# VHH binders against Iron-regulated protein A (irpA), part 13

Target 1, 312 residues: Iron-regulated protein A (irpA), of Synechococcus elongatus (p12608)
Amino acid sequence: LITNQTIQGFVDQVVVPSYVSVAAGATQLEQALQTYQQAPTAANLEAARQAWRVARDRWEQTECFAFGPADSEGFDGAMDTWPIDRQGLKTAAAQPVEQREDSRKGFHAIEELLFAATEPTLSDRQHLVILATDLTKQAQGLVTRWQQASDQPAYRSVLLSAGSTDSAYPTLNAAGTEIVQGLVDSLSEVASEKIGGPLETQEPDRFESFVSRNTLSDLRNNWTGAWNVYRGQRSDGVAAGSLQQRLQQQHPVIAQQLDQQFATARQALWAIPEPIETNLASPRGKVAVLTAQTAIAAVSDTLERQVLPLVQ
Key: E = the ipSAE of ESMFold2; O = the ipSAE of OpenDDE; V2 = 0.75 times the mean of E and O plus 0.25 times the DockQ between their complexes.

## First folded at step 5 (VHH)

Design e15 (from b9 with Y102W W103Y; framework vhh_enristomig)
Fold by ESMFold2-Fast, scan of step 5:
Structure e15 (fold): chain B 312 residues (1-312), chain A 121 residues (1-121)
Amino acid sequence: as target 1 above (312 residues)
Amino acid sequence: EVQLLESGGGEVQPGGSLRLSCAASGFTFSSYAISWYRQAPGKQREWVSTITSGGSTNYAESVKGRFTISRDNAKNTLYLQMSSLRAEDTAVYYCAADTYEWYSEDSYDYWGQGTLVTVKP
């Protein structure tokens, strides 16, 4: 099922451009927060909040390939630890960010200072710039780690070496397993934890981006990221050598089922009333959230039970 | 209305150089990352390079060391300096502003008409 073109397209058309997009979004957030710090107007606050949402949305599209450097070298922890240490964050401004625990930096630390109050204090505005500067460094570091050799080979080269002697991926299917497992894990987490956690407890503040009310956008971007990996590109259409194209050629029944399940999950996610945090309060809202959970779980189940065996 | 207009394409011999331009209007150019993409005949559109609002640059592995992206915020213009051109660089080159609307279906921003680069022996 998996070819050199499948792996190269995954890296060059999805992973690297996605991380570049995250770095661009983090840089724009950093600039918006610098502008807000210098001129703390309502308009500049709104611009900074919108920039955070854009950067957050882009980051959420990368969760389905959080293996490799994002996991093993701590980028995901530094950028997206949740829940945060709210009390520790209040006193952390004096501590160099490099010395902080992951729970006192990253997207959700910025979220807390930017959205929890009607407006940030002067101290919060200074702290936000420090946090955004670190987020930008982490995001650019992730791009560099995928493209540039240093103490270790570029991770692009590691994946593209699949099937070569002494490769970390001993076969093309080993790389395919990593890619498909990423899809399974990310969509399973969406269904069982990101949606399932709040549903089980009936507590709206169990939604990850509750403070900003961005959770529905997080989930929609988790779907978008998985869809991009499946079709092998971020642009519309089916990429040559993509998992979708290869399944259409070799396993058309499975491909048709997956295409339909992705479409059903998309419809369900986009049907949830905004913000998702209010949906636990009504029977209609609960049904919409449950419908989305079921549809997303179905995509994950098909990938795990029918696609994963084809690449093992 | 966001508008992007590419220019500078043409025919060039292998090993030659070419400079592409992208004129932008309808948005605050200096506030956004701008990217170059390309689409070779019979192939899919691929990312080539991005320059962030802060000036940081990133390149696709296939063009790294040969292409240089730059911006002139005073002129609202993006550039791509291409050197050591190869037959595989033959493509229509597109400029794209990084202004995605994240509640929308997965997609990309406005594309201009593109500018054709043909590398012929």
Scores: ipSAE 0.318, ipTM 0.705, lowest interface PAE 4.6, mean pLDDT 89

Design e19 (framework vhh_enristomig)
Fold by ESMFold2-Fast, scan of step 5:
Structure e19 (fold): chain B 312 residues (1-312), chain A 122 residues (1-122)
Amino acid sequence: as target 1 above (312 residues)
Amino acid sequence: EVQLLESGGGEVQPGGSLRLSCAASGFTFSSYAISWYRQAPGKQREWVSTITSGGSTNYAESVKGRFTISRDNAKNTLYLQMSSLRAEDTAVYYCAADTYEYWSEDSGYDYWGQGTLVTVKP
């Protein structure tokens, strides 16, 4: 199922461009926050809030490939720890961000200072610039880690060496397993934790991006990221050598089922009334959220039970 | 009315150089990251390079050391200086503005130019 082209397309058409997009979004957020700090107008605050949503949305598209450096080298922890330490964040401004606990920096620390109050204070505006500068450094570091050799080989090279002597991925299928497992884990977490948690407790503030009311966009971007990995690119169509194309060629029944399940999950996610946080208050909203949960779980189940065995 | 217009393509021999330009209008150019993508005949569109609003650059592995992306905010223009061109670089080159809408499904690349053809022939 898995070829050198599958792995190369995954890295060069999905992973690296996605991390580059995150770094670009983080840089735009940093600049918007610098502008807001210098001129704290309502327009500049809204621009900064929009820039955070853009950067957050792009980051959420990367969750299905959070293996390797994102996990093992702490980038995910530094950028996206949840829940945050709200009390610790208040005193953290005096501490260099590199020395802070992960729960006092990253996307949700910025979210808290930017969205929790009607307007950030002067102290908050100064702190936001510091946090955004670190977020940009982390995002660019992740791009660099995938593309450039240092005291370790570039992670692009590690994955592309799959099947070679002394590779961390001893076979092409070992790399395929990593990719498919990432899809399974990401979509399973969306269904069971990101959606399932709030549904089970009936508490809207259990939605991860409740403070900004960005949770529905998070979930939609989790779907988009998984779809990009499956089809092997971020633009429209099916990439040559992609998991989708290979399944269409070798296992057309599974491919047809999975294609339909992705489409059904997309339809369900985009049918949820915005913001998702208000949907627990009504029977119609609860049904929409449950429908999306079920559809996303179906994608994850098919990947785990029917696709994963093909690459193990 | 957002518009991106690529130019500078043409035929070149292996080892040659070309400079591509992308003229932008209809948005605040200096505020956004702008990227180069390419599409070779019969293949999918692939990412080539991005320059952020702050000037940070990133490149696809296949073009590192050979291509240089730059921007001129005063002229609302993006550039791609291509050197040591190979047959594999033959493609239509597109610029894309990173002007994401909150609910956009295209990963923040809403505006694409018409492209400029680069042909590397021996």
Scores: ipSAE 0.015, ipTM 0.511, lowest interface PAE 7.9, mean pLDDT 88

Design e2 (from b9 with N58Y; framework vhh_enristomig; at its last look DockQ between E and O 0.01; V2 from the best seeds 0.00; counts 0 for: pae O 13.8 > 2, placed apart)
Fold by ESMFold2, look of step 6:
Structure e2 (fold): chain B 312 residues (1-312), chain A 121 residues (1-121)
Amino acid sequence: as target 1 above (312 residues)
Amino acid sequence: EVQLLESGGGEVQPGGSLRLSCAASGFTFSSYAISWYRQAPGKQREWVSTITSGGSTYYAESVKGRFTISRDNAKNTLYLQMSSLRAEDTAVYYCAADTYEYWSEDSYDYWGQGTLVTVKP
């Protein structure tokens, strides 16, 4: 099922460009926050808030391939830890960001200072620039860890060594397992935890991006990231050698089912009225959320039960 | 309203050089990352290079060391300096901007019409 072309496309056409997009978004956010700090107008506040949403969207598309450096080298922790330490965040402004716990930096730390009040204070505006500079550094570092050798090989090289007997991925299927497991884990987390938790408890503040009302966008971007990995590219179409194409060639019934399940999940996610955080209060909103949960779980279940065995 | 217009394509011998331009309008060019993509006949469109609003540059492995992306914010123009060109670089080259102007639509990518680069065998 899994070929060298599959792995190369995954890395070169999905993973690396996605992390570059995160670095680009983080840079834009940093600049918007610098502008807001220097000229704290309502227009500049809104521009900074939108820049956060854009950077967040790009980051959320990377969830299904957070394995490797993102996880093991602390980038995911530094960038995406939630919940944050809200009380400690306010007192941490004097602490160098490199010395802080992950709960006092990253996307959700920025979210808190930027969105929780109607208007950030002067101290918040100064703190936001510090946090955004660190976010940009982390995003750029993640690209570097995938593309450039240092005292450790570029992670691109680690994955592309798949099939060597001395590789961290001794078979092509070992690399394929990592890719498919990433899809399963991301989509199952969306269904069972990101949607399921708030739905079961009926507590809207259990939605991850409640403070900014950005949770529905997060979920839609989690779907988009998984879709991109499945297709082997970020643009429309199906990449040669992608998981989708290989399944269409070798297991067309599974591919047809999975293609339909992705489409059904997309339709259900995009049918949820904004913001998801307030729509738990209505029966129509609850039905829409439950429908999306079920549809996303179906994608994850097919990947786990029918596709994962094909690469193991 | 967003427009991206590529130019500078043409025919070149292997090992030669070519400079592509992308004129941008309809958005605040200096605030956004801009990218080059390419599509060879019969192949998928692939990412080539990105320059961020802060000036950081990133390259696909296949072009690293041979291509240089740059921007002139005063002229709203993106450039791609291509050198050491190979037959495999033959493609239509597109510039793309990721401008999230409206969230309620999935329209965060804008594309030019492309400019053809042909590297003779």
Scores: ipSAE 0.699, ipTM 0.866, lowest interface PAE 1.6, mean pLDDT 90
Fold by OpenDDE, look of step 6:
Structure e2 (fold): chain B 312 residues (1-312), chain A 121 residues (1-121)
Amino acid sequence: as target 1 above (312 residues)
Amino acid sequence: EVQLLESGGGEVQPGGSLRLSCAASGFTFSSYAISWYRQAPGKQREWVSTITSGGSTYYAESVKGRFTISRDNAKNTLYLQMSSLRAEDTAVYYCAADTYEYWSEDSYDYWGQGTLVTVKP
């Protein structure tokens, strides 16, 4: 099922471009926050908030492949630890960001200061710039780890060498397993934790991006990220050698089922009333959220039960 | 447990004044933007006023110059001083709290049960 072309498409058309996009978004956020620091106008505040949302959306498209450097080298933790330590964040302004715990930096730390009802003070504005600068550093670092060799080979090369004698992935299927497992785990997390947690307890503040009311966007971008991996590219269509194409060729029944399930999940996610945080308790919201949860879980289940065994 | 409890409502003559209070508990009051809404019989709920955690105040056009919103963070209490009251001000008045600066009616985290204000001769 998995070919060199599959892996190459995954890495070069999805993973690396996605992380590059994240780095660009982080850079823009940093610039916006610097502008806001220098001129704290309502317009500049809104611009910074929009920049955060853009950068956040791009990041959420990467969660299905958070394996490798993102996990093992701490980039994911530094950028996207949740929940944050709100109390610690308040006292951490003077602490070098590089030395901070993950819960006191990253997207959600910025979110806490930028979207709170509390108008940012001068100190807050300065803190935001520091946080954004670090976020950019982390994002760029992640791009570098994928694209460039240093003390260790570029992770791109690690995946592309799958099946070779010295590769961390001794077979193409080993790499395929990593890819499919990433899809399974990320979508399962979306269904069971990101949606499931708040839905079960009816506590909207358990949504990850509650402060910014950006949770629904996060979830939609989680789907988008998974869909991109499945298709082997970020643009419209199906990439040659992609997981989707290979399944269509070799296991058309599974492919058809999976395609339909992805579509169902998309429809369900986009049918949720905005914002999800305030609609969780409404009759309409509950049904919509549950429908989305069920649909996403179905995708994960099909991948786990029917696709994963094909690459193991 | 989070609680918002409005008080101060009652009957008043046109041109009169009332002061509403909203007592908050169970959350960090000082971190929230707090708003007043009102709902007249047979009408939709409408925004009246907001005070941010930073102390900025906003008012609906219909109440500008007549109503004053304020807060006492030490007492976890929101106030609405109403003057020059009109018949059209008759409504149930609600307080609401939101952590998000750009608020909408549907985005508030917490709502009170309301207090009735009746303006009649």
Scores: ipSAE 0.006, ipTM 0.220, lowest interface PAE 13.8, mean pLDDT 92
Fold by ESMFold2-Fast, scan of step 5:
Structure e2 (fold): chain B 312 residues (1-312), chain A 121 residues (1-121)
Amino acid sequence: as target 1 above (312 residues)
Amino acid sequence: EVQLLESGGGEVQPGGSLRLSCAASGFTFSSYAISWYRQAPGKQREWVSTITSGGSTYYAESVKGRFTISRDNAKNTLYLQMSSLRAEDTAVYYCAADTYEYWSEDSYDYWGQGTLVTVKP
């Protein structure tokens, strides 16, 4: 099922461009927060809040390939630890950000200072710039780790070495397993934890981006990221050598089922009334959220039970 | 309206050079990352290069060391200097403003009309 073209397309058409988009978004957020610090107007606050949503949405599209450097080298922890240490964050401004615990920096630390109050304090505005500068550095570092060799080989090279004698991926299928497992784990977490947790307890504040009311967008971007990996690109169409194309060629029944399940999950996610945080308990909202949970779980289940065995 | 107008394409021989330009209007150019993409005949659209609002540059592995992306914020213009051109670089080149998500409910493509680059011996 898995070819060199599948692995190369995954890295070059999805992973690297996605991380570049995150770095661009983080840079734009940093600049918006610098502008807000210099001129703390309502317009500049809303621009900064919108820039955070854009950067967050792009980051959420990378959730399904959080293996390798994102996991093993701590980028995911530094950028997206949740829940945050709210008490520690308030007193952390005096500590250099690189020495802080992960729960006192990253997307959700910025979210807390930017969205929790009607407007940030003077102290919060300075702290936000420091946090955004670190977020930008982490995002840039993640792109670098995938494309450039240093004391470790570029992770692009690690994946593309699949099947070579001393590779971390002893076969092409080993790399395929990593990719498919990422999809399974990401979508399973969306259904069982990100949606399932708040749905079971009926506590909206258990949604990860509750403070900003960005959770529904997070979930939609988790779907988008998985769809991009499956189709092998971030634009419309089916990429040559992608998982989707290879399944269409070799396992057309599985491909048709999976294509329909992705489409059903998309329809269900986009049907949820926004914000999800305030609509969770309503009869229509609860039904929509449950429908989306079921549809996303179905995609994950098919990937695990039908696709994963084809790459092992 | 966001508008992007590419120019500078043409025919060159292998090893030749071209400079592409993208004139932008309808948004605050200096606040956004701008990217080059390309689409060869019968192939998918692929990312080529991005320059962030802060000036950081990124390149697809296939063009690294041969292409240079730059921007002129005063002129709202993006450039791609292409050198050591190969037959595989033959494609329509598109300028894309990083003002939108790649996947949206109504429209996920915000591209210029493109400029054709043909590398033939």
Scores: ipSAE 0.767, ipTM 0.877, lowest interface PAE 1.0, mean pLDDT 90
ESMFold2 (binder alone), look of step 6: mean pLDDT 79; pTM 0.794

Design e20 (framework vhh_enristomig)
Fold by ESMFold2-Fast, scan of step 5:
Structure e20 (fold): chain B 312 residues (1-312), chain A 120 residues (1-120)
Amino acid sequence: as target 1 above (312 residues)
Amino acid sequence: EVQLLESGGGEVQPGGSLRLSCAASGFTFSSYAISWYRQAPGKQREWVSTITSGGSTNYAESVKGRFTISRDNAKNTLYLQMSSLRAEDTAVYYCAADYEYWSEDSYDYWGQGTLVTVKP
């Protein structure tokens, strides 16, 4: 099922461009927060909040390939630990960010200081710049780890060497297993934890980006990231050598089922009234959220039970 | 109708210089981070450089110090100034736009490419 073109497209059309987009978003957030610190106007606060949403949305598209450096070298922990240590964050401003626990930095630490109050304090504005500078460093570090050799080979090269004697991926199917498992894990987490947690407790503040009311956008971007990996590119259409094309060629029944399940999940996610946090208050809203949970779980289940065995 | 159109490619000798342009239309260019990618014959597509809406730049290790990315928002144009060109720089060069502000739909816009050949 998996070819050299499948792996190359995954890395060069999806993973690396996505991390570059995250780094650009983090840099723009850092700049917006520096501008807000210098001139704390309502317009500059709005610009900083919008820049956070853009960077967050781009980051959420990467969750389905959080293996490798993102996981093993701690980038995901440093950038996206949740829940945060709210008490620790209040006293952490004096501590160098690189020495802090993951729960006192990253996207959700920035979210707390930027969105929890009507407007950040002077202390918050100073702290936000420090946090955004670290987020930018982490995001650029991920781009570097995938593209540039240093004391370790570039992770792009590691994946592209799949099937060679010294590769961490001894076969093309080993790389395929990593890719498909990433999709399974990401979509399973969306259904069982990101959506399932709030549904089970009926508490809106259990939605991960409750403070900013960005959770629905998070979930939509989780779907988009998985769809991009499946189709092998971030632009419209089916990329040559992609999982989608290969399944259409070799396992058309599975491909048709997955294509329909992705479409059903998209329809369900985009039908949820925004913000998602308000949907637990009504029967109609609860049904919309449950419908999306069921549809996303179906995609994950098909990938795990029918696609994963084809690449093992 | 979003369009990205690359130009400026051609044949150069090793050590030479070339300037690529990417003309953009159909979207708010100044709001986008714009990147250069390249694909060499028989090789995989690789990222070359990105410039954010605010002007921050990043480069692939292989081109750092030799290539300079810049933008002219008034002309909706992206540039790549290439110097000290090597045989390994032979590729079709593409520009791609990533939206920097939240939108309902996220799309990457790709150009048609411009060929750079470094002839020994």
Scores: ipSAE 0.000, ipTM 0.151, lowest interface PAE 16.2, mean pLDDT 87

Design e21 (framework vhh_ozoralizumab_d1)
Fold by ESMFold2-Fast, scan of step 5:
Structure e21 (fold): chain B 312 residues (1-312), chain A 122 residues (1-122)
Amino acid sequence: as target 1 above (312 residues)
Amino acid sequence: EVQLVESGGGLVQPGGSLRLSCAASGFTFSSYYMYWVRQAPGKGLEWVSEISSSGGYTKYPDSVKGRFTISRDNAKNTLYLQMNSLRPEDTAVYYCAADTYEYWSEDSYDYRGQGTLVTVSS
């Protein structure tokens, strides 16, 4: 099923461009927060809030391939730990970000200071710049780790060397297993934890981006990231050598089922009333959220039970 | 560059049939999910059909299920909507749409054409 072209497309058309996009978003957020610190107007606050949403949405598209450096070198923890330590965050401004626990920095620390109050205080504005500077450093570091050799080979090279001597991926199928497992884990977490947690307890503040009311956008971008990996590119269409194309060629029944399930999950996610946080308790909102949960779980289930065995 | 050209609309009696066509150019048609959406006078946009890139999967809302059939010819870069048992409530401008799968706006469909008007009346 998996070919060198499948792995190359995954890395060069999806993973690296996605991380570059995240780094650009983080840089724009940092610039917006610097502008807001200098001139704390309502317009500059809204611009900073929109910049956070853009950066957050781009990051959420990368969750299905959070293996390798994102996991092993702590980038995911530094950028996207949840829940945050709200008490610790208030006292952390005096401490270097590099010395803080992950629960006192990253996207959700910025979210708390940017969105929890009607207006950030002067201290919050200063702290936001510090947090955004670190977020930008983490995002740029992740891009660098994938593209450039240092004490270790570039992770792009590690994946592209699948099947070679000393590769972390001893076969092409080992790389394929990593890719498919990332999709399974990401979509399973969306259904069971990100949606399922708040749905089961009926507590909207259990939604990860409750403070900003960005959770529905998070979920939609989780779907988008998985879809990009499946079709092998971020631009429109199906890439040559992609999982989708290879399944269409070799396992057309599975491909047709999976294509439909992705489409059903997309439609269900986009049918949820905004914001998801305030619509959870309504009968209409509850049905829409449950429908989306079921549809996303179906994609994960098909990937695990029918696709994963084909890459082992 | 990217162009979607709808055709086949017209005036038809209740219970009649029409086939809509959408000629696509400027992009790799065979790689996209395609949609038919409509807008009735004084109403919002309504999704009426969906087809996967391979053509293997189709989806319909209950309002048209069993009456409308979406299909595609990837070799000809053409999308079709076969509409049977038409009702006055089906009167609308019909748009061919492609889903771009970018960071999503509130309205995720790209309307590329002028649409084609379908009027169902006596």
Scores: ipSAE 0.000, ipTM 0.124, lowest interface PAE 18.6, mean pLDDT 86

Design e22 (framework vhh_nb_b201)
Fold by ESMFold2-Fast, scan of step 5:
Structure e22 (fold): chain B 312 residues (1-312), chain A 121 residues (1-121)
Amino acid sequence: as target 1 above (312 residues)
Amino acid sequence: QVQLQESGGGLVQAGGSLRLSCAASGFTFSSYAMGWYRQAPGKEREFVATITSGGYTYYADSVKGRFTISRDNAKNTVYLQMNSLKPEDTAVYYCAADTYEYWSEDSYDYWGQGTQVTVSS
């Protein structure tokens, strides 16, 4: 099922461009926060808030391939630990960000300082620049780890060497397993934790981006990232050698089911009224959220039970 | 045109069973959550059960364990199996297709004409 073209397309058409987009978004956020620090106007605050949403949305598209450097080298922890230590964050301004626990930096630390109050304090504005500078460094570091050799080979090269006896991926199917497992884990987390957690507790603040009210956008971007991996590219259409194309060719019944389940999950996610946090209080809102949870879980289930065995 | 047509209502003794059916047309049935609501004489309309496009079910506490909602996407039909019926289940039962559009400020339900269920003591 998995070919060299499948792996190359995954890396070169989805993973690397997505991380580059994250780094660009983080850089724009850093610049917006520097502007806001120098001139703390309502317009500059709104621009900084919008820049955070853009960077966050791009990051959420990468969660389905949070293996390798993102996991093993701590980039995900440094950028996207949740829940944050809110009390520790307020007292951490004097501590160099590189020495902080992950719960006191990253996207949600920036979210807290940028969105929790009607406007950030002078201290918050200074702290936001420090946090955004670190976020940009982490994002650029992740791009570098995938593209450039250093004391370790570029992770692009690790995946593309799948099938050699000395590779971390001893077969093409081993690389395929990593890719499919990433989809399974990401979508399962969306259904069981990101949506399921708030549904179980009935507490709107259990939605991950509650402070900014960005949670629905997070979930939509989790779907978009998974869809991009499945199709093998970020632009419209189906890439040659993609998982979708290979399944259509070799397992058309599974492909048809999975294509329909992705479409159903998209419809359900885009039907949820924004902000998602308001939907827990009514039967109609609860049905919309439950519909999305069920549809996303169905995609994850099909990938785990029917696709994963095809890559061993 | 969206149409929902209920059937299967009637008179039944307490402890008995009925199966309601709702035939849907005019929309992509498999993409919609489908539900049952009821209205008893002199009372407000109340939620009974819902089944999502993916098959997840949600029930009102008053019917949980006694009623089962299911769907057949090939037949564009949603069902409500009602067991252990009680006199307080007497109501007109309505089928609904629930659509919640993010891109529209309007949220609306498509409703059937209703079917009468009468449970004698």
Scores: ipSAE 0.000, ipTM 0.115, lowest interface PAE 17.9, mean pLDDT 87

